# VHH binders against Probable E3 ubiquitin-protein ligase HECTD4 (HECTD4): the designs that were tried, part 40

Target 1, 370 residues: Probable E3 ubiquitin-protein ligase HECTD4 (HECTD4), of Homo sapiens (Human) (q9y4d8r3627to3996)
Amino acid sequence: SGGDPTYAFNIRFTGEEVHGTSGSFRHFLWQVCKELQSSSLSLLLLCPSSAVNKNKGKYILTPSPITYGEEQLLHFLGQLLGIAIRADVPLPLDLLPSFWKTLVGEPLDPEQDLQEADILTYNYVKKFESINDETELEALCAEIASQHLATESPDSPNKPCCRFTYLTMTGEEVELCSRGRHILVAWENKDIYAAAIRSLRLRELQNVECVTAVRAGLGSIIPLQLLTMLSPLEMELRTCGLPYINLEFLKAHTMYQVGLMETDQHIEFFWGALEMFTQEELCKFIKFACNQERIPFTCPCKDGGPDTAHVPPYPMKIAPPDGTAGSPDSRYIRVETCMFMIKLPQYSSLEIMLEKLRCAIHYREDPLSG
Below, E stands for the ipSAE of ESMFold2; O stands for the ipSAE of OpenDDE; V2 stands for 0.75 times the mean of E and O plus 0.25 times the DockQ between their complexes.

## First folded at step 21 (VHH; framework vhh_8h63_2)

Design n5 (from g3 with T28A G54K H99Q; at its last look DockQ between E and O 0.02; V2 from the best seeds 0.00; counts 0 for: pae O 13.4 > 2, placed apart)
Fold by ESMFold2, look of step 21:
Order: structure tokens, then C-alpha cells, then sequence
Structure n5 (fold): chain B 370 residues (1-370), chain A 119 residues (1-119)
């Protein structure tokens, strides 16, 4: 009948509501994510573009053959992504968009995804694609050969000596075709050479074996069929939350306690001060206020408000301080991190609010901080 | 005032085609995923197709390749084009309103439109 809230589709859900309110559980997930991104496991590789400060700190799945143990760890990564969805606990994982594309089944863009992952290889390939005559090719190959340890032909100065080999993302030299170590790049095969390098990188980013393991773990918790309805960005946001703090969203999902209003002078000072914060300062504020590195970007309430259910940690709550002793300007900002509650004195100016907020986020020895 | 009004059902021969539509009102249509569920006698209601706010689609395996879901956000209308119909497709077809999150199931259905496939 109309308005029936029952689930009426073939896809089975667990039906369990999981709310990641346990500080121990959130801390455990944080530690696991930190270890997964550590170099000691080699499951995740910093994307090559990060060497030139492009997509700095973004990881991909390491493109190498996997052992059974690595397959189990990738399966576990998939389970963590599913747990993040069910528990509404964003994971602090920094994965390149190409990973999210492969996870939801969206095709890689052979131009954009290569450029984002490995801009140096992208530029190298573009050099070969853009040359217009054999003289330019010979000069380019000679330049590349002179940068290597040694040439094989001392009697042929200025001869091109590029061969059908390239370095994988893990630094291994591989042949681009059968007997590639013995095939020189020449005018007649330069486009085949460029295409082979591009194909190698795209295959490494697609990483079918590793992605299959991750999807298997995810599918044990979430119905994989529904991934066709999500963009790569939506999947990232649903599992890892915002990598930055969206003040507009935070403000819309803030509730004011006990007679406070958004238009109150000190509340306007509060938001004005946060608008002056850098993203680094905003992240410290979030950690001060709710003890999390990331918070969700989505919420069922959409516009916020006291009458609707919110996903944890939302809503942020602003409340007056406990007690009434002393002038407001002499009091400190206190928080109840488990509740995302800010006990905010009625500071008399923006300057004082900014000073007190900056002190709070930089000094955690406040005896009433939780 | 939330309403989902299905139309376009009827009797059609096997192998034929039919389009059902759903006129939506009383909510911000473009802000929610939408879907089509069906229920045959003695069977559970099943989601056969869904479409996100940005046009991404899901299809059940039993209808994939034969059914096409679409939405017109300017007209607040959801469509299901059904081709190569089989007698097994005979069911009451319900327009389903999703919630904001795809991992949260539908929260409202219309009264449905009957599709009957003979032969």
C-alpha cells in the first residue's frame, strides 16, 4: 500500500543498525587503516604522481601478483569498506580516484586516470605521440639513452637506443613485447611503443586481481549489485567521508541547545572564527570537538535540525557552559567529544572567540576535555 | 500530499513491449533515488530497476537487457520501458520512492499498475 516502509526488493540486507559510537572501535579502525597504508605491508602504493606533488598522499593498490596472504588482506580491506558503510564510520584511507572507479565498475579514462596516477609517464608517452619526424625521434631517443648508465654501441655516437622496455610502478624493468629488450624504438614502431607503455600503466591501475579480492570482501557485507548506482566519488564519500571539512555542511548540521540561536552574537563569532581557519586548523577543531579525523559528508536530515535523526557524529551541538561563575571571557571552551558537544562561553568579540578556539585546538591539557 | 501514481499497465502478448510511468508529487523528486518493484501472486515484492538522482541505474538479473528505467526530473516522472516481455513478468508494478541513501531501502510505494503477459 502507499507509504509502506517495508523493504520490497530481492536484495537482502542484514537489517542490523550499527552506530560507531564506541571510541575503542573507531580507534581500532584508525589503527588498521594506518597499518594498511604503511610501507611494511606493500598492499598500497603511493601513486607515482606524488613524487611531483600531484595527488600527494594518495594510494593505489600495489600492482603486483598477489600471494594468498595478500589476497586475504585485500579481502579484509573490502570488509572494512563495508563496515564503514554499515557503521557510518568514515575510514581515513586516501585512495586515488582510479581505485574508486575500478571498485564500482566504472571504466578508467585512458587520459585522465593515467595523468592523475603517473604524470611523469603520461608526459613521457606524450613526447613520443607528439613527435613529427624521424629526426625528432632520434634526438629524443638519444637524450633518453644518455640518461641511462651506459650505451651498448661506442662506435655509433648520437644513435637512438631506446628499447621496448619500461619500468613498472614498483620499479621493475619489463619487456613491452616478446623480446622487447632487443627491439629498438624506430620511426615505424614509435606509436606501438607509446601505446604499449600506456597499456602497461592502465593495466596496472585496473589491477583486476587485487580489485576482485577487495570486491569479494565488500560483497560479503554490502550487496555489490547496488554499486552500479554510485559514482566513484559517492562511494569514496560513503566509506571514507570528507578528506576536508565542509563548513557549510557542518553549520547546516549544528543544533543549538537551551535557548541559543544561530543569530546570537557569540554564535556568529564562532562561525566567523571557523571561517578564518585553514583546513589544517579545521581538522584540529574536529579532532578536539569529536575526536575523529574525518566526519561524514552525508546525513539523512540533509538540512539539519533538532527534529530529525542524524548519522554520528552529527549533529554538532552548541550549548552554554556548565555553571555561571565568572565573566564569559575568562572561561574556556569545553567539549564532550562522545556527543560532539561544544560548551561555548558567550565571548564578547570575534577576536576573543578566535583566540580561545585556537588555544583549544592547540592545547589538549584542558582538564575538562573529553 | 506525497503521491506516486502509476499508469500504462495492461495486457500484452509475450515478446511485446510496454511502458509504465509514475507521476510523483509532494516531495522533491530529483533529490531521491527511484525504482520499480513488482509483485506476482504468491511471490515476494522485488526491486526490478532503480535509478539514482544522477541517472545511474540498477537492474535485477531477471530483467537486465530487457527493461530500461529512466526519469524526467522536469516532469517529476519515472518510466520503465519493458521489452521482450515474458509471462514471468506478469505482476503488479509499483513505483518506489527511495530515501536519500541507496543503502537505505524504499520508504513509499504507489498503488501499482497491473502488467499481464499472455502466451
Amino acid sequence: as target 1 above (370 residues)
Amino acid sequence: ELQLVESGGGLVQAGGSLTVSCAASGFAFSSYWMGWSRQAPGKERELVAAISTKGRTYYADTVKGRFTISRDNAKNTLYLQMNSLKPEDTAMYYCAKGQYDIFTGPDYWGQGTQVTVSG
Scores: ipSAE 0.397, ipTM 0.790, lowest interface PAE 2.5, mean pLDDT 82
Fold by OpenDDE, look of step 21:
Order: sequence, then C-alpha cells, then structure tokens
Structure n5 (fold): chain B 370 residues (1-370), chain A 119 residues (1-119)
Amino acid sequence: as target 1 above (370 residues)
Amino acid sequence: ELQLVESGGGLVQAGGSLTVSCAASGFAFSSYWMGWSRQAPGKERELVAAISTKGRTYYADTVKGRFTISRDNAKNTLYLQMNSLKPEDTAMYYCAKGQYDIFTGPDYWGQGTQVTVSG
C-alpha cells in the first residue's frame, strides 16, 4: 500500500498454532532475514565492535532517523519475530543484546552494553573518567590530537584540546550539547564530556523509535505482554534459536528410519564427517537439510519425555536413498527439507562421506530439489 | 515532583470535537514518550494514542483517523484532539508518561479528565 517501500505481502494465519512445517516457508523467512540484514536497506548496522571477539558479526538497528518506509520495514521485522516465535522457526538474526533489552523494555547497562557495542568509545570514555589531574588531561588531549585533527584552544592556541562533539555510530559529527563545538573539554567539565558521550551512544543503542516500530509489528502477531515475561536472552533464544550448532544435541535427537541404526557403518561415517565440520559448515548442512541455519532453543522432548512430539521439522531423520541403481559411492545425498530428512547413501568410507557432504552443502543451490 | 495534569474534558454531542490537554512538570518532558490512555466504566485502561520524543504518532485502531495527538515541548504540554466523537469514546482520559517507550507501560499517570459523549 502506498508509494513508499513496504513489505509486499500480507501474512494470514489460518490457525492459532502455526508451525514452520514447510521447507519453502522456512527458506522464505531465511531469505527475508538476509535481505533485512543487507546494506541496501540500511535497517541494520554492524556494530562498531562487530569485528572483535564475541560481538563479531553482530548487528544493531541503525540509529539514524527513519523514513516512513523504513518504519514499515521495521514493523515487518517485528512481524517476522512474532512469526518465528509462533511457528517455532528460528530466524538467522545476529543482533546485540542491547536490541533485545530494549525490545523487552529493560534498561541498558551503561558499561556492559556500551562496551559490547562500541569498545572504542567505551575505552575513550574510560580514559577521560580515569584521569586524575589537569596534567593528565592535557596529555590525553595531546594524544587524541595526534590521532585526530584536534582543535586548538582559543585561549591557548598551542594547546591541543577536545570539544564537546562526537561521532555518531553512523559517522556524523554531532554536538554533545548546545554549542558544543565551541565548548572545550577542560578539567572542570571533563566528566560531563565523558558522560555526554556515553549518553549519546546509549541513546543510539536504545533506538526507541525503531524498536517501537518493531514492537508494533511484533504486537500485531503476538501479545506484547509476553515480552514482559521474558528476559532479553530468552526473547533472543525463542526468536533466533541457538547461535551455534550443537552436534551432540542434534545426534541425540536424530531418528533413523527404514531399519537404519546409529551403529551402521555409513551412519558412523556420517557423524564422523560432521564432527570434522566447522560451525559454518554445520550451519550450511542444517540449511541444506531443512532450510534453517539454526536449531530451536527449546525441544518439547526435554520437558515431556521421550513420547513428546517434536515441533516439525524436528527431529532430523536419516533414511536410505530412494531406489537408485548403481554404486552407493556414485550417489548424491538428497534431502526432504520439509521433514528434515536426509536420504543418505551407504558410502563406503569416511572420506567419501565427507566429500559428498561438503559437495552437498557448498554446491547444491536448491535444497528443495532433494 | 513529577506532575501530569489533564484538562479540557467535558460533555460533547456525538460527532462533536474536543481537545484535552496535559500539563507536565517535574521532568524533562521533551525527553520522554507521552500518550493518552482512557478507561471506560467496567473496562480496562487502554492506550489510545502515543507520541515519540521525535513526534512520531501512534494510534489505536479505534481512534485512528479521528484523534490526533501532539505535543508542545516548549510548553511541556500534551494534546489530544478528538474529532467525530462517539458514545463509545466516553471515558476518563489519562495523560501517560513513558520511560523508554509508552508500550512497555507508562510509569506515570495523571488524574484524568472525563470525556462524555452523548448519543
């Protein structure tokens, strides 16, 4: 509706309990998530600390003002989150904890969330907070000036100084207060300066308006009261699942069909091969097998015992290949993604198994062609 | 002391218009989400309109197209222009202050102003 970029489809639920039983549906959600994370939409931004340690590859909502179209997309993102929760389809989203905190209405930690999102700014602020006298401040300012085009003090043209400005996460220089560009950082106001920078970054991370749009979308799918009952981490896990593939968990829940057993030689080769896979390769395998990159956080079987039914398409199933002629080693691995079923030939060695699996996850473009 | 004081309520005929106002004091008004909630007799309090710190507005479906929320940060005042009023709009209208947003739940309410729409 309208001339602005919006989501081009309507979602209609036919029942109260919706499950992601269709491989194509899961794939669709996957694709949508990838598009939302693309730079072309500018809705999500790699956080400044995205290149380091545990925050690698993590996104935040872009803290810049949003257009109507962007708001609609964010609303759509919220709907996707809701769908994921209702359908038990984990979304391949990597968002910082600060996003989930703001989504559920929890305050940000001015230390932890800042550090996680922007370590450079965190350290910068800490430097100003840790100085003990004017001499140290001067030294710090001199250091900063050496790294950046520092401004000169009007009163001391030869003395490097900072001003009450800072860069936004999008790279825009902004004033930290009224006429901040004309206010020098001095011993008397250094703490105010540091606090102002912290405040700026926290406001950016909070991103209330964008999160509100997301929440509105989410609220159109599920009751928002649910959010009040969940921690940020719980919300993340229920929406996005586990960020890694737990192979032991996968193996423990795998079903073998048509007489196959875990002790069969080619099955041992299969698991042996997966044990050799990187997390990236494992994610690709799951994508290949069921059109998801992640495994759900919760398994009903854990709480209900062995007789509790899994949420489709789980668990993973391994079955013999369909009636094919020729040597098993010449056959390809096939999958039924809607059922998370692997049609696995009786490959004669671990090496062949590994080769065939890698071929399947790297070179097969259509997981629905099983 | 944080205060929200509503005014402008009254009796109006169906199809009529009314503007309620909320005078805010004791906090940085411009830095917070604001909203209007209403509570009819025997019903739960419901958020009907919200406005962000940047002036983006949100409405419940029941009032969308009829109500307009606005704010004057210079005057620390919140407004709700209500047009095409219906008997179903009869309620006590409360000014609400958000913390992070208004949807996570307001942290403060005014005493309310009564709006009665006669059929």
Scores: ipSAE 0.000, ipTM 0.230, lowest interface PAE 13.4, mean pLDDT 86
ESMFold2 (binder alone), look of step 21: mean pLDDT 87; pTM 0.876

Design n6 (from g3 with S52N; at its last look DockQ between E and O 0.40; V2 from the best seeds 0.00; counts 0 for: pae E 2.7 > 2)
Fold by OpenDDE, look of step 21:
Structure n6 (fold): chain B 370 residues (1-370), chain A 119 residues (1-119)
Amino acid sequence: as target 1 above (370 residues)
Amino acid sequence: ELQLVESGGGLVQAGGSLTVSCAASGFTFSSYWMGWSRQAPGKERELVAAINTGGRTYYADTVKGRFTISRDNAKNTLYLQMNSLKPEDTAMYYCAKGHYDIFTGPDYWGQGTQVTVSG
């Protein structure tokens, strides 16, 4: 494990309103989120079941204890969440539902949240809960011993048995109760054993210390009392947006500039090309166009009422390219990221449009790398 | 035209109860979070309660446990049940329409209804 990371910047907000209108600013937030999810910081951990369920690729906060430096980073994470909310910049964070539950103060579900976070442990616990007699317990213990380092009972050297210990999410073996290392799992206490394991995981998922730090940071940006208005999912969506690009939504909210129309041939090519894009490519496109990977979940403008304001940098805008020199097909797509504006040449075919878009999304340099 | 019309205000003794209502029109009521703000003499307007589209609520600490906000989307009506009223609750109460979400303050208020609590 390396030393505590440090950040050499401070974020200050003045006034009641925060705007994320700078493309560079959005890129910065994107970078920070990527770094926070990096294994180098050890703040976030891929959940144990990240490879096998709908929460693939989701992170949890590394279970406590935490250093002072880590606490500060978690505080910073909270601030980022607040900034995301205030500035209307969706963060590319992939955090497990249990995190959002704890963040908004909703209790964890001992079944659902366990299953989502750690399916192996969930199944393990269920096995112990489902056995009907001592013989089945012995068989289960034998099976476990064959798969894991099991200790032989000093009292029964020929029978593999489980003890009241279990591995934390970080891989440390811990006692599930006082002197648990010396307590064998037997028919009489198997349910206590199962419950203890469940409790361990739930405690790890709750991660009170880390969440407290995150909430403190968040609370420095927004009133925490307002979180009662949000479900965990709503909080996630409000902070991180949708984890995929809804092209229909994007198209519905796109504005056309300087006399361009949705029915223009090259505009049709544009949308046709995007329809051919994978989600990864679409994310790269959004990144290219406005320096973020995600778009907001909802827009009040759908209702057609007076409240038709878009969150920055929305709406996406398509405009003609600057200048008229040369064949359109020889031109490159340009963007004004701060405005989410695409300067789109009148390419002559869908194929050319597709090529030019793919070129744009794959070869763009990091604006902050210079 | 967007309208919020408050009613139900009046004079009540300390410890008493009162329910104020807000009739909304001119927008899709069910699509917005709604709230109640109040403004006492010499004080700033403050959000005291809010309810989102899903029925989740917010209460200011000063009113928590005493006030209950609710909505009837079929009637386009917002309610605030006020119990255990205190003299410090005396204020003009405004129905508030939300903008986008709770983190974005209200963007429209009614004309208000006066609530006066006598000591």
Scores: ipSAE 0.713, ipTM 0.897, lowest interface PAE 0.7, mean pLDDT 88
Fold by ESMFold2, look of step 21:
Structure n6 (fold): chain B 370 residues (1-370), chain A 119 residues (1-119)
Amino acid sequence: as target 1 above (370 residues)
Amino acid sequence: ELQLVESGGGLVQAGGSLTVSCAASGFTFSSYWMGWSRQAPGKERELVAAINTGGRTYYADTVKGRFTISRDNAKNTLYLQMNSLKPEDTAMYYCAKGHYDIFTGPDYWGQGTQVTVSG
């Protein structure tokens, strides 16, 4: 029975107790956040793009009607965000940027936020938006229908054409308009079809019902009106991340791969350039380098002896670039985010290093383009 | 020595407009959120507008759409443009210095400048 699914996660804290047990308190919050992000609760959904290794490990609020118990758990999540602010203890939650936009009231971008959350649907919509030939539309719809036939139930009648339906992020088929199951996609309505799918996904990401519950919990701890003074990134960093990057700590937890030494000229340029970065730029660098928005401020090796294990994602690794395509100064910085590895060209000056690093964190180049 | 000096207050007709300003000294102005509070006789002090270090703003519902807060970090000056003034806006207006963290309330106020809105 159990009744209320939030019972195991009801948390009440006092300021006195929090201060007296800081290490145990942080570990408990870590456990709670892991459970909230588990598939067992259905509260958070891995974003669909993670299925194709894009934004892997990032969650959204599950975009389905919520039960009373799920509403209470979302309220509790809001309280945890407020506690993170009040106690200055960041939560290890990996939520997609669209969540933070909706939390602070910033509008979603219909291109970027869709692409970040669900690249497959984004590409599907772009195919319909880009078709200029009725014959190509007919071929696309036939291909889609044949893929549906290959995966459908044996009892389902075969359907040769696309209809005004689509799968929600939770895998449920819905009508895109009134009686959409009976409306065929044709040349004259293809753009309406594409727009309807885009609208469905944006409504799912906006997720007003769930965000309202989270905001209610947050508002019980922190004045909500102050959110208008925060960007989505600032809110994420204040609640779940590293509002500051300790550059000395990062440098101490950096290893240099074959043939490189910390005293090499371009590596001195690298650290010199990072010393000139603002904290916002340093946070963007960490995201670029390891595809995480948060790294620990502490590591057991910092508190331990010379033979202690690193906490992921540490250590950062600096490696030589792949190949020798042209002069170093014409190359771009590449990363292996799964390994926190930076493939760093031998740039000729601090000025060039700084420019290339800023380019990398604000605008990514396709590594295969040259 | 931290100092906030308000100016630009005065008497204005209902429906009119007025700009008040605050000259700041004795601290690194650009590192703190700043705001305007007001206090009418017999009432508690009310935060009516605030602006963080990056230029994002807050407005109380009673002034939203009518008031505009801004800052000039090069001149260490905070501004409040008040339009469509009502008699209810009559109050002493105080420049408020915030903390580095926006979740910490103001920790210093100026002497204030009187704004009086006549019927």
Scores: ipSAE 0.341, ipTM 0.748, lowest interface PAE 2.7, mean pLDDT 80
ESMFold2 (binder alone), look of step 21: mean pLDDT 86; pTM 0.861

## First folded at step 23 (VHH; framework vhh_8h63_2)

Design o1 (from n1 with S30K; at its last look DockQ between E and O 0.01; V2 from the best seeds 0.00; counts 0 for: pae O 10.1 > 2, placed apart)
Fold by OpenDDE, look of step 23:
Structure o1 (fold): chain B 370 residues (1-370), chain A 119 residues (1-119)
Amino acid sequence: as target 1 above (370 residues)
Amino acid sequence: ELQLVESGGGLVQAGGSLTVSCAASGFTFKSYWMGWSRQAPGKERELVAAISTGGRTYYADTVKGRFTISRDNAKNTLYLQMNSLKPEDTAMYYCAKGNYDIFTGPDYWGQGTQVTVSG
């Protein structure tokens, strides 16, 4: 129908009560993204910095090597990104900037991208780069040995030393050079040691094999030449949107149906309640209302082009509930996810509105039925 | 101990074909990028073909359409089928093992097999 977006592929839902197609499609994409982020697949890894609350919740692609199966999944991820762009369905993915840089072919910043992805390694390397003499190096090595079960060289039991090995992002100890396990870090080679660690992390972040697979998938959906026209940030925004809900934007673009007005008391309660929601709760609300967690942050109408229409399911619509039987306060919020329509009872207070909204976003079991 | 043993090199006439092989041991072959590098006299060693763990292939522009890289993970063997050989293809051909990838530089090479193409 003229109100539904054009999708790159058809999805069959069997065994489920599905109302409409667009809402179900969005839910499907959401589910797929969640599965891809699952630890069971090991395709995505939380960036190391997340362990110290830097870029918490941000993922990177698991460093190579990958299996054939993993390669296929990464290809599929690329296809999803393409579908997201074509269908204007933002994916609930939180990937580190370094991923987007590599995807569009922009070089990584050896300082910034390293620091963002792995602040611990960054600081570790900086320590070696900043020492001024051999005494400081010895002290640093002693410190490291005390923190890490650093194996004392059997030949020098009294002098803690580092070796040309380091841990990968997956936790594997690797040699930084040929026979690195047998090479001690000394004043004369400390800079080489630091550079080798930087190189290791940058290679992991660059992740040529995985990105190649993703790009191949993406290229099967959209022309890859488009990537040359997009910044990393633009690419992220077009595929994943903003990771937060702009409530003012949402409100400004909401349509009221069947005589409802923004000034109606229960509508004011509605917006008042949403203003009290955390970002997580807002995301759940959007998920409840239209089967996606994220919404666009810009209106296509502003671009003044021939196609100034809102992309479905936008705009959000608020309508009266079905039927008039019973007290409004006893009714539940209903949604038509395919149209991003909320059927909102005339709740008598902000408190009731808040309760009913929270109930709706936490207890809905089958988003495919809406 | 990691070993890469190349074989199949020899003398071939221009326009001819040759297949070189590499037997790998001492590591999990299927888990690593593999490739073929070559070094001509007086020139730097260059990667001419690569194959991912998933079987995706990459070729230098100089050999595209003529060379085919393949792998048999069950046999731990890497292959390079070379067709339409040119005198410019004369070089020592090395089996190359990658790590995270192979484009940033292989971490190990075999002893090589000599390929000579006569004009």
Scores: ipSAE 0.008, ipTM 0.239, lowest interface PAE 10.1, mean pLDDT 87
Fold by ESMFold2, look of step 23:
Structure o1 (fold): chain B 370 residues (1-370), chain A 119 residues (1-119)
Amino acid sequence: as target 1 above (370 residues)
Amino acid sequence: ELQLVESGGGLVQAGGSLTVSCAASGFTFKSYWMGWSRQAPGKERELVAAISTGGRTYYADTVKGRFTISRDNAKNTLYLQMNSLKPEDTAMYYCAKGNYDIFTGPDYWGQGTQVTVSG
C-alpha cells in the first residue's frame, strides 16, 4: 500500500474526520473551559503580572504539587487540546506564552518569560542585579523594608535586612536554599540571591509535573512526536484559535446575502465602524455574532492554495433584516448565531452604524434575540 | 506538473556517510513541510525526518543524532545528510511533500533513491 500517504505514517488523522461544529458542542466546550479557569478548581492561576495590568486575563498552570484528582483534570485539559486540533474547534483558553513553550518543549527565556509572567518579581531581581556597591545594597534593602514593614535583623536590631526566602506564585514563603530563613542577603551573596529567585520562578513556569500530565492527555489524542515541528504560536493557533480578531481575515471570509454587495454604502459603514473598535469590542462582536470566544485561522487561501472549504464558524454572512417595520435607523441588529449571520439594517450613516453595533455588543445578552 | 526527484543514493560501507537530495518543482516549495520516508524490503514505509516551513525538525528515534534534514528554499531542494550509517538503514528513500497541516500526512511522494549499507 505504498500509494496511500496517510497509511505510510504511524500518525493518521485529517480535518475530514472531525465532527463537532454544532452550537451545543461549542457551548459545552465553552462551559468546560470556563470551569477549568475558575478559582474553584485552582488548576489555572492568573499570571502575577496581571495584578499590574500586564498580560491581563492570561493564565498559567498553578505551580503547586497536585493530587491524583488534579492530575486527572490536567490530563483532561490535554485531551481537550487534542480534541480541538482534531475537530478544528478553538478552545476559549487564555494561556500565557510560557505555557505553549513548555507544551512543545521550547526552552523558556529567563528574561522575556519571567517578565511576561511576573513583572514585579522581574523588576525586584533586576534591582539586585544592577547595584554597584554595598552602599547601594544597603539603600535597596532599606527601601524594601520600608515597603513591607521594617524587620530588624536578629544580628543587628533596627538594620534593614533581606533573607534567602521568597513568596511562590501561590503566596507561600519558601527558603531559597537550606536554612535560607537564617541567611541574610549581603554584598557577597547578592547575585546568588537574585539567581535563586529567578530560578524559583522559572521552575514554577516550567511546572514539569503539571505539564507532563497535560502532555499525557494530549498524547492520547494526537501524536506527541510531531510537536517538535510546531512553534508555540502554531500550537496556540491550532488549539485556541486566533489570539486576536483580524478584521482583514474576517472581511475576506464574509459573504453577502439576498442582493447585498460589499460596495453598498451601509456595508462600507459596517466595516468602517468595526475598524474603529478596540480588540475588546471586536471580541464582543464575535461573541454577539456567532457565540464564540475565539475564531480559528486555518483557511488554506492564506498560503495561495485553492480554497476547498471554510472552517466553522466561517463564513460570516450579512443579510437584510426580516420584515418591513419602521425606518432602518430605528431597527436593531439581529443575528442567527448558529449560521454566523448578521441581519443588518441599512443605517444612514457611519455614526448610526457605530452606535447600533456598540448597543448590540454591550447591552445584549442573548445572541439569538439580538 | 508537480515533481519530486530524488538523487544521491548508492552503496556505502557501514559507518559511512551519504547525502540524498530531492529537487522539487510544480508547487510553492517554501509553503509546505517536507520530509523523508524510507522503506526496506519486507517492512512498512516509515517517516525518518521532516522539516517545517520555519525550519523546525522531526526525527525518528532510530535516526536521531545521525541524520540531518535541511531545505534550501532558493533552490527548491530538500536534503538528508546521513552519517554513521548502519546496515539497517538500507532502504528506498522517498522525498515527501506535506500539505498545509502537519497533522495530516504528505500528499505527494517521489520515485525514491536506493541507499544500501554494507557491513
Scores: ipSAE 0.357, ipTM 0.774, lowest interface PAE 3.0, mean pLDDT 81
ESMFold2 (binder alone), look of step 23: mean pLDDT 86; pTM 0.871

